# Designs tried in a protein design chat: miniprotein binders against Probable L-asparaginase (ansA). Part 5

Target 1, 322 residues: Probable L-asparaginase (ansA), of Deinococcus radiodurans (q9rrx9)
Amino acid sequence: MPASLPRLALIHTGGTIASRPSPDGRGLTPQTPPALPGLEGVQVSEHQPFNLPSPHVTPAHMQQLAHLIEQLAGGHDAVVVTHGTDTLEETAFFLHLCLPAGLPVVLTGSMRHAEEVSWDGPGNLLDAAQVALCPQTAGRGPLVVFGGDIFDARTVTKVHTSAVDAFGGYPGPIGRIDRTAAGPQVHYFARPEPRPTFRPVTLERRVEILYAYAGWQGEGYAGALERADGLVIAALGTGNLPPELLPLIAATDKPVVLATRTHAGPILPVYGYAGGGATLVEAGAIPASFLNAHKARLLLLVLLNLGASREDIRRVFTQGVF
Key: E = the ipSAE of ESMFold2; O = the ipSAE of OpenDDE; V2 = 0.75 times the mean of E and O plus 0.25 times the DockQ between their complexes.

## First folded at step 2 (miniprotein)

Design G4b (from hA2 with Q36F D40M K47Y K62L D66I E69Y E73L R76E)
Fold by ESMFold2-Fast, scan of step 2:
Structure G4b (fold): chain B 322 residues (1-322), chain A 80 residues (1-80)
Amino acid sequence: as target 1 above (322 residues)
Amino acid sequence: SDETLRQLIDEAKRLIEQARELLDKGDPETAIRLLFEALMIAREALYEAEELGNPELIERALELVIRAYKLLLEAEKRLE
């Protein structure tokens, strides 16, 4: 049997890439799905499970998107998702946790809308499609492609409010796509890594995030703990908190995950003063490894909704099995 | 010393009782601030009691940590 054309599923979820100025002058609203330029040799199917600005996207929408991608997997060689940039990293990480690595999935968006000079939408969309269809992309799980950079879902983050190269994250991109006279060139700096897939049925368990600041004595902790099934704290530096948090964390059976408000680097429980990371881990806190607070929240949310024990949750975070 | 540690325990207890009165009067914001102060003092007392190895004082300090934490949960709930 002769090979057919590659099959690409293009899934639109909203964001600036699909936005146009509102006729009433109130700003940008979701309008037309973006065109897919320069893929004449590819069979494209288009889907729109929702059309929302990304601040309105919830974990329930992320799960809906994951189910759609699984449904499309048998009929397609790759998937591209267009998404608003504000929560794109969270959707990408949720998909990383919930989808097997075999099907290439690439998320992209834009910082400028279609009526702006130098709209970045078509270029990002074309780059994303070319990366998704590249054989070297297989086995890597969901990726973010933006401004020619290819990012791992576990580490990518939006690092600028308005720059067209708004995405980054430590240690930075895992690959790049460049446009040359010979066509697109895809280069990866890292090998694909095997990982488990998590498949929660419901997302009814709740996780809240608390943000530490100079002078914070745990204000808001008790209320959050009463409402939620687990907590993430964006702590200071390598995972340090004020001494008031030590007895509070020691007194709860609910999982408390330590992330950091620092822009880059892992949690390192090395400080032994009261409230230092080592004392908090001794009291039962769970280090988030290299995950930022909102990604640590999604991992904890998924694990709690699978009925994972506190010990299972600690193992997943500390051994990096995600 | 045991005497200094007993003074810390008594101070934490006084702050917890004062916070209880503030909650009863409908001032949860001030109560929360006093409860965090009480937790700091109770935690310091617990640390010193463990260093001295006095089981009675360890139990008393731990009880104050737990009591302050429970009252803090009640106070925060009243802010919702």
Scores: ipSAE 0.000, ipTM 0.176, lowest interface PAE 17.5, mean pLDDT 85

Design G5 (from hA2 with D10W K13L E17Y R20L R60Y E63W R67L K70E; at its last look DockQ between E and O 0.11; V2 from the best seeds 0.00; counts 0 for: pae O 11.5 > 1.5, placed apart)
Fold by ESMFold2-Fast, scan of step 2:
Structure G5 (fold): chain B 322 residues (1-322), chain A 80 residues (1-80)
Amino acid sequence: as target 1 above (322 residues)
Amino acid sequence: SDETLRQLIWEALRLIYQALELLDKGDPETAIRLLQEALDIAREALKEAEELGNPELIEYAKWLVDLAEELLEEARKRLE
């Protein structure tokens, strides 16, 4: 064997980390996953449930990935997922909601492709594997490792379209990995937090996102409400909308979650003018706590597919225990 | 059995969320009642998980028991 060697599952899902220029000159397309460098004494198994640009990844693919990780848990000490960066934060959060924290899971990717000078793929992959195998990582649930930073799945966000250190979040990373003369050094700034696990069988219930803008009067609300079982609105500031939305939200029994189009900070229902956050919550809107709109959508999607009541959903979001 | 166990776990969680809200609203007496119910359900889930031999569910049920016990202690302190 030897039986004592750590076992790492490496799961490839696609993205720039596996992309090469197309022979016909149409830009970058998914190709071969990168080799895993610098992990002497580790037994690696490789898996590829799909190979997609991350804009093509759906919650159904995320659930497929979660099932694969659960199947691999009994035979591995850690899992690393390579993923396209555009929806990586959504896949990470979905896994956070669905997987127990016991098996270390780390997601990573790259901003540059293999033929670019200073390709970030191998370095991110090595960092991700070393973080995943670090004893201090146990119990923390799915994490994102990128550019030497370690991020919590609940708060990590892609904050730049093209920078090699494209990921951030507020208040920022929960840890860091540095390459030192003595080897990799992992430092966590926060204690692991116990959390529930949500495991829907199907994802048939639908959730849509609406985006508020200056002059929006609720255009698209009625159509979205007809199609979906719940809505997320990326509202203004701390959770404010135009006055036209107040009677619309008051009239529906479907859950309407208030997130913010602001890059950081929680929903705070403090404004009392018509359409201010306090009036919307009084009308039945559910504040998203600290979650951005697309993560709030995934939590709402998961809860609706578990058959949670509107009141259960309100409590989960409001208490912030997830 | 697996389906029943997952339903028990979800029911315990729902009671915990309800109790947390009641604690926030300043009703620790009602919260204690719900947390005691959640603890009883979590203990039943742990027993069933151990009989089933599912290590993931055993670990999760143990966590729920610990959480309910911790919250019960906190709620009781608010009554003092």
Scores: ipSAE 0.236, ipTM 0.689, lowest interface PAE 5.0, mean pLDDT 87
Fold by ESMFold2, look of step 3:
Structure G5 (fold): chain B 322 residues (1-322), chain A 80 residues (1-80)
Amino acid sequence: as target 1 above (322 residues)
Amino acid sequence: SDETLRQLIWEALRLIYQALELLDKGDPETAIRLLQEALDIAREALKEAEELGNPELIEYAKWLVDLAEELLEEARKRLE
């Protein structure tokens, strides 16, 4: 008797992978996602908790998605999520923070729609499914698969607005899937590591992002601080700010997390001039480690909703175990 | 009590974080003590989640118990 078939849950959320040109030529409209090609012997269930362009996706939608994935875990061997590319990396990171280990989850999307020549949707979807079902994927947490590259949810980011090869991040992918005459071949360049997950019941807390620039004197800081339970600042370089921010950061007990507006690299609080990163950390700012501002915002949001103290938040960010 | 459950969950996570750092620093003896405390708190969280009847939180508390048990096994292996 044949072995039991693998069970794959395919969750659609929207985006270009689920779009086609409008009949009147006015751009793209949502459509059904592509059929999953080439998965003979796989039992596929399909789900669509929402159908949104990715700019409309919120952390509440991400939590809804995490809940659905856990409901499906008992009946499936793997999950693939299709998602629009503008916020895909945020959903991937939220799922990374909030899903317990064990069930492979792979997110993907497309840069081209269904009626374009060389539509990348079917290839990305097949690659995602095959990566998700690969035994070596277990224990790695949610992954992003795009253009044959396999990315860690913590570091992946969209690096180009329109290129088919739009995803990257530093240090780069953690693996690859390629097609050979003998079928798909999956290679990983990094080992999985254990990490805790976080499960807030609600997402009532508010975290805002401020963006530093040359000559910034703190415009918008007071208002953002009043509205929010915590702030992220996309700071300059390794975590430096204009001097006017130093007393403002010193004056609050609310968490203020320093990420960088720089493409890649960690916060390194080494500069001692007024507003230099060392002075900001001495005043109470929390370095975001290697996370960019929007991923730091998601981690801070989750920790605040779990009731973490400012010192516990500092410990999580500084130790980098997430 | 939702607040009691949130506090238990956070305390278990905090202890797990501290234990992971101790394992990385080569102090499995201290990590074992923290992980045993985390396991006890995670089991309290599971009991509280079951009394509240929230299936999502029950599964999360079960995961915390499993994680603490797994890490205890790893820490004891390192102590020899």
Scores: ipSAE 0.012, ipTM 0.458, lowest interface PAE 8.9, mean pLDDT 85
Fold by OpenDDE base, look of step 3:
Structure G5 (fold): chain B 322 residues (1-322), chain A 80 residues (1-80)
Amino acid sequence: as target 1 above (322 residues)
Amino acid sequence: SDETLRQLIWEALRLIYQALELLDKGDPETAIRLLQEALDIAREALKEAEELGNPELIEYAKWLVDLAEELLEEARKRLE
């Protein structure tokens, strides 16, 4: 193997990891990105396509980030992305859909800012870099690394608003990085899985999310259906809705994906009462499988922008291979 | 076009990834077939990158070619 030093691309996007108190007293804002703790024998290039709080990140920004990563891929062995934590799981999942699995991409951030005593940024950033450069990471990306845990982009979710261990999900992390006297040790509990890559040229199609609640009679459904090219509903339990939604879903030719507002678990269309998952699927609704509503939205958005038919969309979601 | 080149790169990477999985599953014969296809696509990508005159894409396509060749050699050794 030619003795070339490993090459890491470090891409900064903003977030808490770059945030500091604003001089004007308006609170925390993204400013100077964090420095990567020194890695011996690694060449690092730094990039900053934007500097945003993660609530300001859009699918268009995610696409821009995907394109940048693709451009950098030939000149680098691995990529680390620093990101705000609020939408990090969405960006990670979008990149999962749109980037080849073979490229090591690790997303991370922090729940503390640089002026706090317990700043978690440097630790997460070092872990992310070491994971990204680990040969065993190839074919697994993009991944999220936080608090030493390595997460799959499909299942990771932010589970706490303020704790340093803010990321989790079901079934949990797929690996761990630990620092030992001998150096970093990366261990994986799962194997890479083959998946398709989706490459939408544009993101002009619109997908909205509706949230189900007790007593919901379909408020906001008509307006969302008029504006959007597809819908995701964060449904009750295994994909159940109030009975009023059944005729509304039956009446549309637009794709309506059933996700769940429940924190964990798949859509299981087994209930046969009006608005039960089985009746909704019979009416044409598409079960989101294990994807939460905001990730199901991203998959639907990508597929619609590829010109996928409702049947194609149904096939992708039901096969569960993405 | 830049889009065509991107598609070629993705297809090559997809095939390489599938081949790696097959190698892990103990099917080097099918892996060899996929890697050969990946190599052919990567070479086409390299040609297109050279025509476009983009040094970054040229370097990337070269890397893909090298990767496919290396994995192809490894896969062949597993059949011997």
Scores: ipSAE 0.000, ipTM 0.232, lowest interface PAE 11.5, mean pLDDT 90
ESMFold2 (binder alone), look of step 3: mean pLDDT 88; pTM 0.859

Design G6 (from hA2 with R6E D10L K13Y E17L R20E R60L E63Y R67L K70W E74R; at its last look DockQ between E and O 0.01; V2 from the best seeds 0.00; counts 0 for: pae E 19.7 > 1.5, placed apart)
Fold by ESMFold2, look of step 3:
Structure G6 (fold): chain B 322 residues (1-322), chain A 80 residues (1-80)
Amino acid sequence: as target 1 above (322 residues)
Amino acid sequence: SDETLEQLILEAYRLILQAEELLDKGDPETAIRLLQEALDIAREALKEAEELGNPELIELAKYLVDLAEWLLERARKRLE
C-alpha cells in the first residue's frame, strides 16, 4: 500500500511576516502571505481566514481560527499558523484552551519584514513546520516557535519590542529546534501534559483589565465593573494593590482575578497589610496563578462563556488545570 | 440611613490605615487603640447594614470587621 505524504495546513493571518513598507512611507502594512520555504515530501494546503496586523486580532478571530483548525484536522497531520507578534501569545493561549491536544498546531511570525537584511520569516516558518510535523510534538497542544525556541502557549510572552529573539517567558522554552547537516533536530525538555479542552459556544461575555500603579486609588474600577461580567487586575508584585481596592473588591459580586504586572512569577497572596494579596484573596479575589493579565482575561472569558460559577472559576485558576 | 452607614465604613477604613502606619513606625499601643475604635465602628456599620438589608454594604462591613480583628491580633503579638 502507498505511503501517504504528510499533510500540513498552513494558515496565514497577517503580521510582519507578510508585511511590506507602505507606498506612502507611513510604516508597514499586511500585504502578501509569506512565501512557503519548500518542504520536500510534504503536501501543503494554504488558508487565509483573515489578513490582519496582530493589534487588530480579537477573541472572535481566535475562535474563527479554532473552528478552521478543527475543520482541517480530519485531512491534515499538522497545522502551522503565521501571526503578527503583538498578540500571537494570546491567540496561542486561546487555541491551547479551546482545541484538543492531539493535532499539532504551531504558531509563528517574524520581527523583521521581507525587505530587511536577515529577514527571519522564512527561518521561523520552516522551523514551525518541522516542529509541527515532528512525531515528538504530538499531544502537546498549540505551541509557539520563534528563533529556534519552542514555547508552551501558557507561558510564552513577547519580552522585547524589536529584537529577533523577542519571545520568552517564565520558566522559558520547553524545547528547541536546530538545523544540522542531516536535517532538523527537535528536542523537548518536558513531557506532554494532559489538559482539559474548553468549548464555549459564544464569546459574548465581557472581561476588562485594570492596571495597578503607584498611587492608584481605584480610578476606572466602577466603570469597568459596570460594563464587564468579570475583571482582571494586573496587580503589583505577587498580587498586591493599593488599599483603596480592598473594600471595592470585597463588595464585588462578579469574579475579580488578580494577575501581576510583573513579567513573570505566580500570584502569591502572602501580604497582610490593607491591599496585600492575603487580604484581597480573603475579600474574594481569585489569584491568576502564573498567567499574565491578558492570558488570565482569555481564560476568564472562556469560563464565563461556559457558565462557570465564581467558585468553579477560582478552582480552575488556583489548581492550574488549563 | 445610607449616608450615615457609608460614613461609618469610610471612618473605620481610615482608622485601619492609620493603625497600619503606626505598626510600621513601631507604636503598637497606639495602633491597638485605633484598631479597637475601627472595630467598634465596623461592627456598628455591620449592624446598620443588616437592618437596612443592603447586601453590598453588609459584605463590606463584614470584611472591615474581619480586617480589624486580624490586625488587632498582629498588633497584640508585637506587645508580647
Scores: ipSAE 0.000, ipTM 0.163, lowest interface PAE 19.7, mean pLDDT 85
Fold by ESMFold2-Fast, scan of step 2:
Structure G6 (fold): chain B 322 residues (1-322), chain A 80 residues (1-80)
Amino acid sequence: as target 1 above (322 residues)
Amino acid sequence: SDETLEQLILEAYRLILQAEELLDKGDPETAIRLLQEALDIAREALKEAEELGNPELIELAKYLVDLAEWLLERARKRLE
């Protein structure tokens, strides 16, 4: 009977997976979402809260998506979201912070459009659906599935501009899906971890990111601090900045989170020279742990919009309770 | 104590992971028994967390209660 079949919500948000060349020569434009192949035994509901290139997706759109997923939770066994790849990792992390534990959610997309040779869309969509419906996926929070790899929302990042295996992150995938004679097999390499759910009502508080470079003396800091309620700095190495930033950070009551421009690894506030991570944390800076700058921005955005204190923000980042 | 509460949280979590493996292997009957045990432990952990007033442990225990309840509903539906 149809009511006894697994129930999958398929949510389309846009991106290359739904794009094709414009007939008037204006490049790639959003088109009809792809069909869901190879899951004839699954009851699928389809939704499209928006249809945007992922560079146009904002935290407000991410919150709209989170609300839709919560509305669908009572009627579905799993959710798959198709999304453009450029900000997919940010949407995945926002959903990780804001969705309750129970309903499996998997995000995917494609690097090639439907008219390109070896379009990766159908394979990624099928893999995402099979991962989402796997019982072992429950409680893991939102996951990203791409090229047969399963990634944790906290660590996944787009590591290549154009490769079909564009997603990675350190330490890498937490699992894989393989197709075998016995059917699809999902293998997880990491255990799921209990985590809180954050539920901001509004996202009106703002967070900006500043990028450190050799010779930076804090240019742009004062302007960003005036506009924003909190800042993230993509710092050098393990969380180090030029000495000019030390008195600036010490002088503000607004939260300043230290992330790193380095590809992988956590913030380690060990250096004691002026502007070294230890001096910045002593001055009130908050280490981002293992989060990259744009994910640290989303966590800070969520916490500020919950009215969290500086000490609460510090505790969440440093104790990894997200 | 926080240490005793953390052990209850870890035990509920361990039972949930075992139940998920059993659901994947097609044994929902055994999974239901483990999930019911996990739910009972998670509810006790939540009560203790609320009595201690530890916000982080309250939210972790709530997460496990919600997860165990959701998995238990899904497992029971598979037997219907």
Scores: ipSAE 0.049, ipTM 0.564, lowest interface PAE 6.7, mean pLDDT 86
Fold by OpenDDE base, look of step 3:
Structure G6 (fold): chain B 322 residues (1-322), chain A 80 residues (1-80)
Amino acid sequence: as target 1 above (322 residues)
Amino acid sequence: SDETLEQLILEAYRLILQAEELLDKGDPETAIRLLQEALDIAREALKEAEELGNPELIELAKYLVDLAEWLLERARKRLE
């Protein structure tokens, strides 16, 4: 039987890659999605569940996207998602949590719009498609491809507001795609890791993020705790807070996850002064490990909506297997 | 009731999760049975959601139907 052509689902969600100047002069807005540069021998289906600037993307939209990807998975060998760059890492991480690891899913976007000199959209989109269709990509979960770099959804973050190489994070990319005279070459520097799949039915539970700063005395904590089912705190350094937060964290039965406002590195609850990470964990705070605050929020949101207990949540975060 | 419908949705989902674990463990036969049950429950939930006119539950039930069908197809292919 003739080998069936590879099947790629291309899902457009909006973002800069689809943006153009608005006719009314109000600035750039998502409009027509980009065309995929021609791939010979690939069957492409195109989908557009929504057309949003990425700041308008919510966890509900991420869930809708996850559902669409799962629906398409039976009829496709790989999926590419175009997305705005501002929240792309959050969408990628949500999909990482909620999708089976076996389906190749690659997220990409652009830092330039179609009318700019050196539009990066077509290059990123082609790279994403070629990575997605590469046999070595299977089992790695959702990936981000940008500027030829391949990023893990758990560690990728937007590191620059305007540069074309806007994505990075610690430890950095896990692979690279380069176009040679012989064709595209994909190299990976890491192996896929076994992970659970979390599939919340609803996303009704609420998680808010608080940001720590010098002189913070817990402003906004009480209101956030009242409204939310759980909290993430972007703490100082390895997970330290001002001393005023210690009794506040001790007094609640709601899960409070300690992340860091620091750009890279894990939570290490070693400090024993009031508000130090060790005292906060003793008071019941949950260390976020290496997850940044907005990704820790998504994990907490997913776990709460699965009906996980505070102890179950603690176990998931501390084991670091997700 | 909305509560009963939520329970059906949760049950279908639990069965799907169990089936996925079984597929990962190399037991596609048992997985197929669970997925068929999940599919039946999800279809019932979809009908009820449509009757209630709850758009969120309709979408969720549709998702579970599609997911169960997709997993069933994959599980069957492993037996071939």
Scores: ipSAE 0.000, ipTM 0.232, lowest interface PAE 13.0, mean pLDDT 90
ESMFold2 (binder alone), look of step 3: mean pLDDT 89; pTM 0.880

Design G6b (from hA2 with R6E D10I K13W E17Y R20E R60Y E63R R67M K70F E74K)
Fold by ESMFold2-Fast, scan of step 2:
Structure G6b (fold): chain B 322 residues (1-322), chain A 80 residues (1-80)
Amino acid sequence: as target 1 above (322 residues)
Amino acid sequence: SDETLEQLIIEAWRLIYQAEELLDKGDPETAIRLLQEALDIAREALKEAEELGNPELIEYAKRLVDMAEFLLEKARKRLE
């Protein structure tokens, strides 16, 4: 018999999973943290570094959470974080960048609140805890567990505003957990991948996102560049912009990362017309690989706050080592 | 066997994780021991991948070995 029980840290940050209708009828507010269901033989510690709707979560809160997780890791075998769903994918990706790949961290939440008959909170929380404690989870870094699906932090995204199975992304989940008569069964479709850990001390450097649209000629670019230390542009298709952006990007020493407003797929700098992806990369733009705009923003934010050079930033993005 | 390879990879990652935590807490001697063990397991994973003959698995295992070697060298330099 083991001399000690598995130790789980349960960290509550807020969201619908902890929400109930306000007594004054003003909608949903964060209140009581959810109960941890169905985990016998596990020692649980509970923590609440903040209690916010996820639209109020900032990178500073994400860093606070990362520091707490690192502090708790030496005394725990796994970590589960409950989080609001609107920015959950950004917090998960920040933790992916800033925590060791071997640390079993699972984020979850719910789409429905505690007073709904079909509340998804307890099931998601139980699934998350069982995944986090599963030996096969080691080496996979922070994961998102939702509706029985297990997602990689780099690719998970909220794909629906209100559906109970709101999370997806391309290429989709990396595993599943199913509840059976024989107990929980976890199955992974992919192997853990080697990657570095980034450890910024401050987050004072700023990164803004600009959104390209039909007819955009760079409106807002100069102002954003003046305020920020780096930019992400949600470009068109595989990474294309109007010709007006080419000389603007060529003229700045600040990093400009090309992401896409397209739902799925990587940046491919293949078009040679003025403003096509190939011309923008030749002018110094950095392709975001497969990262969506807001995740590319977090990677750029972390790298800038590490004092990384433009060349180092380009290498990290283009080598896909994150 | 693919299952054996996966178990070796998982164990190497566990040791790397523990070593990184120990380095952050100022215990490089224990971290070096764990990283040496992780490197040995990663090399065993590479041997298993080579026996399977899958180029993608071989490339993956080589990257894991390279990472363990890099971290071990970094940890050793902190003692000097």
Scores: ipSAE 0.000, ipTM 0.360, lowest interface PAE 12.0, mean pLDDT 85

Design H1 (from hA with Q7Y E11S R14W E17L Q18E E21D E37Y D40E E44F K47L)
Fold by ESMFold2-Fast, scan of step 2:
Structure H1 (fold): chain B 322 residues (1-322), chain A 80 residues (1-80)
Amino acid sequence: as target 1 above (322 residues)
Amino acid sequence: SDETLRYLIDSAKWLILEARDLLDKGDPETAIRLLQYALEIARFALLIAEELGNPELIERAKELVDRAEKLLEEARKRLE
């Protein structure tokens, strides 16, 4: 019995990496878990809490995955999760919020299925396992590894619908893994950063997202706010909305988080016209910092389900400590 | 969990130690950036420690808040 081999937990959740053409000819469905390729001297345990296309993954599934990882933590040196790419960034961020940074956790997937030429699954899976087992990965929290790039869960996003290098985000990767004649080489561009852990018991509180567009006057705001316990608005530019939203935001006691529909960059509440970011924050809106709308939604969801006050929610978002 | 809280406490200690070294080497600007982050983490650790009710971790977190505040004041004075 090998007593001192590194122990890796491999968790399959579905997605294109596990997909095959359906036996009934109705397109691609998740079926067979991918094999771990070319990783010698490692003891692997395999788990499959669910097997879903990632558009079917919900925060409840993300919490189920977090609980499984916590159960596995005491018996393993690292965890790799295979996941569909469409909501992978949301699952990664949820795990970032809910798991301590001590155990290396790496998420990966593929853009091509096993029967396509140049299937990216095996390479991404091998890279993810090697990154997860690399000593330099310790303390960094959940990471996404894709196409040789290593991404922070807080900033990674799927930036292309079909490219093999589909993942990016501003400011970009925090590291890289390269395959060399001397073996795998991992290089991190930044030091690990300490962060808190948020551990809700239930996810009953609801958060909705509204998307601003040219000519929007707040259509859908009242209905969304009535249904939800909190709201995220994907606003314009650095966090600006039309003037109709200013009195609506000022009138509610529910948290309204201001994110941006812009591809990259933080919320900067600098504009003083009616509906400009400065006026919205003064009216009670909470800037999302650098988080995109769907990640801001997950942070707000987690905080609300912990029973956090509006002031606590504002503090967490504005101080950027998560 | 207590493990997560200990990680936050240790992280704040590391940032304070690095900031002290940077101040001694004549880099108060970088030290201030590290200390601001250390203070935020230490305050958050204190909030969590108080909710968990662990007296040892509450005391350790309070000590880190105090240390970060004092060193941050020193670092700001050196910019003058």
Scores: ipSAE 0.000, ipTM 0.117, lowest interface PAE 20.7, mean pLDDT 85

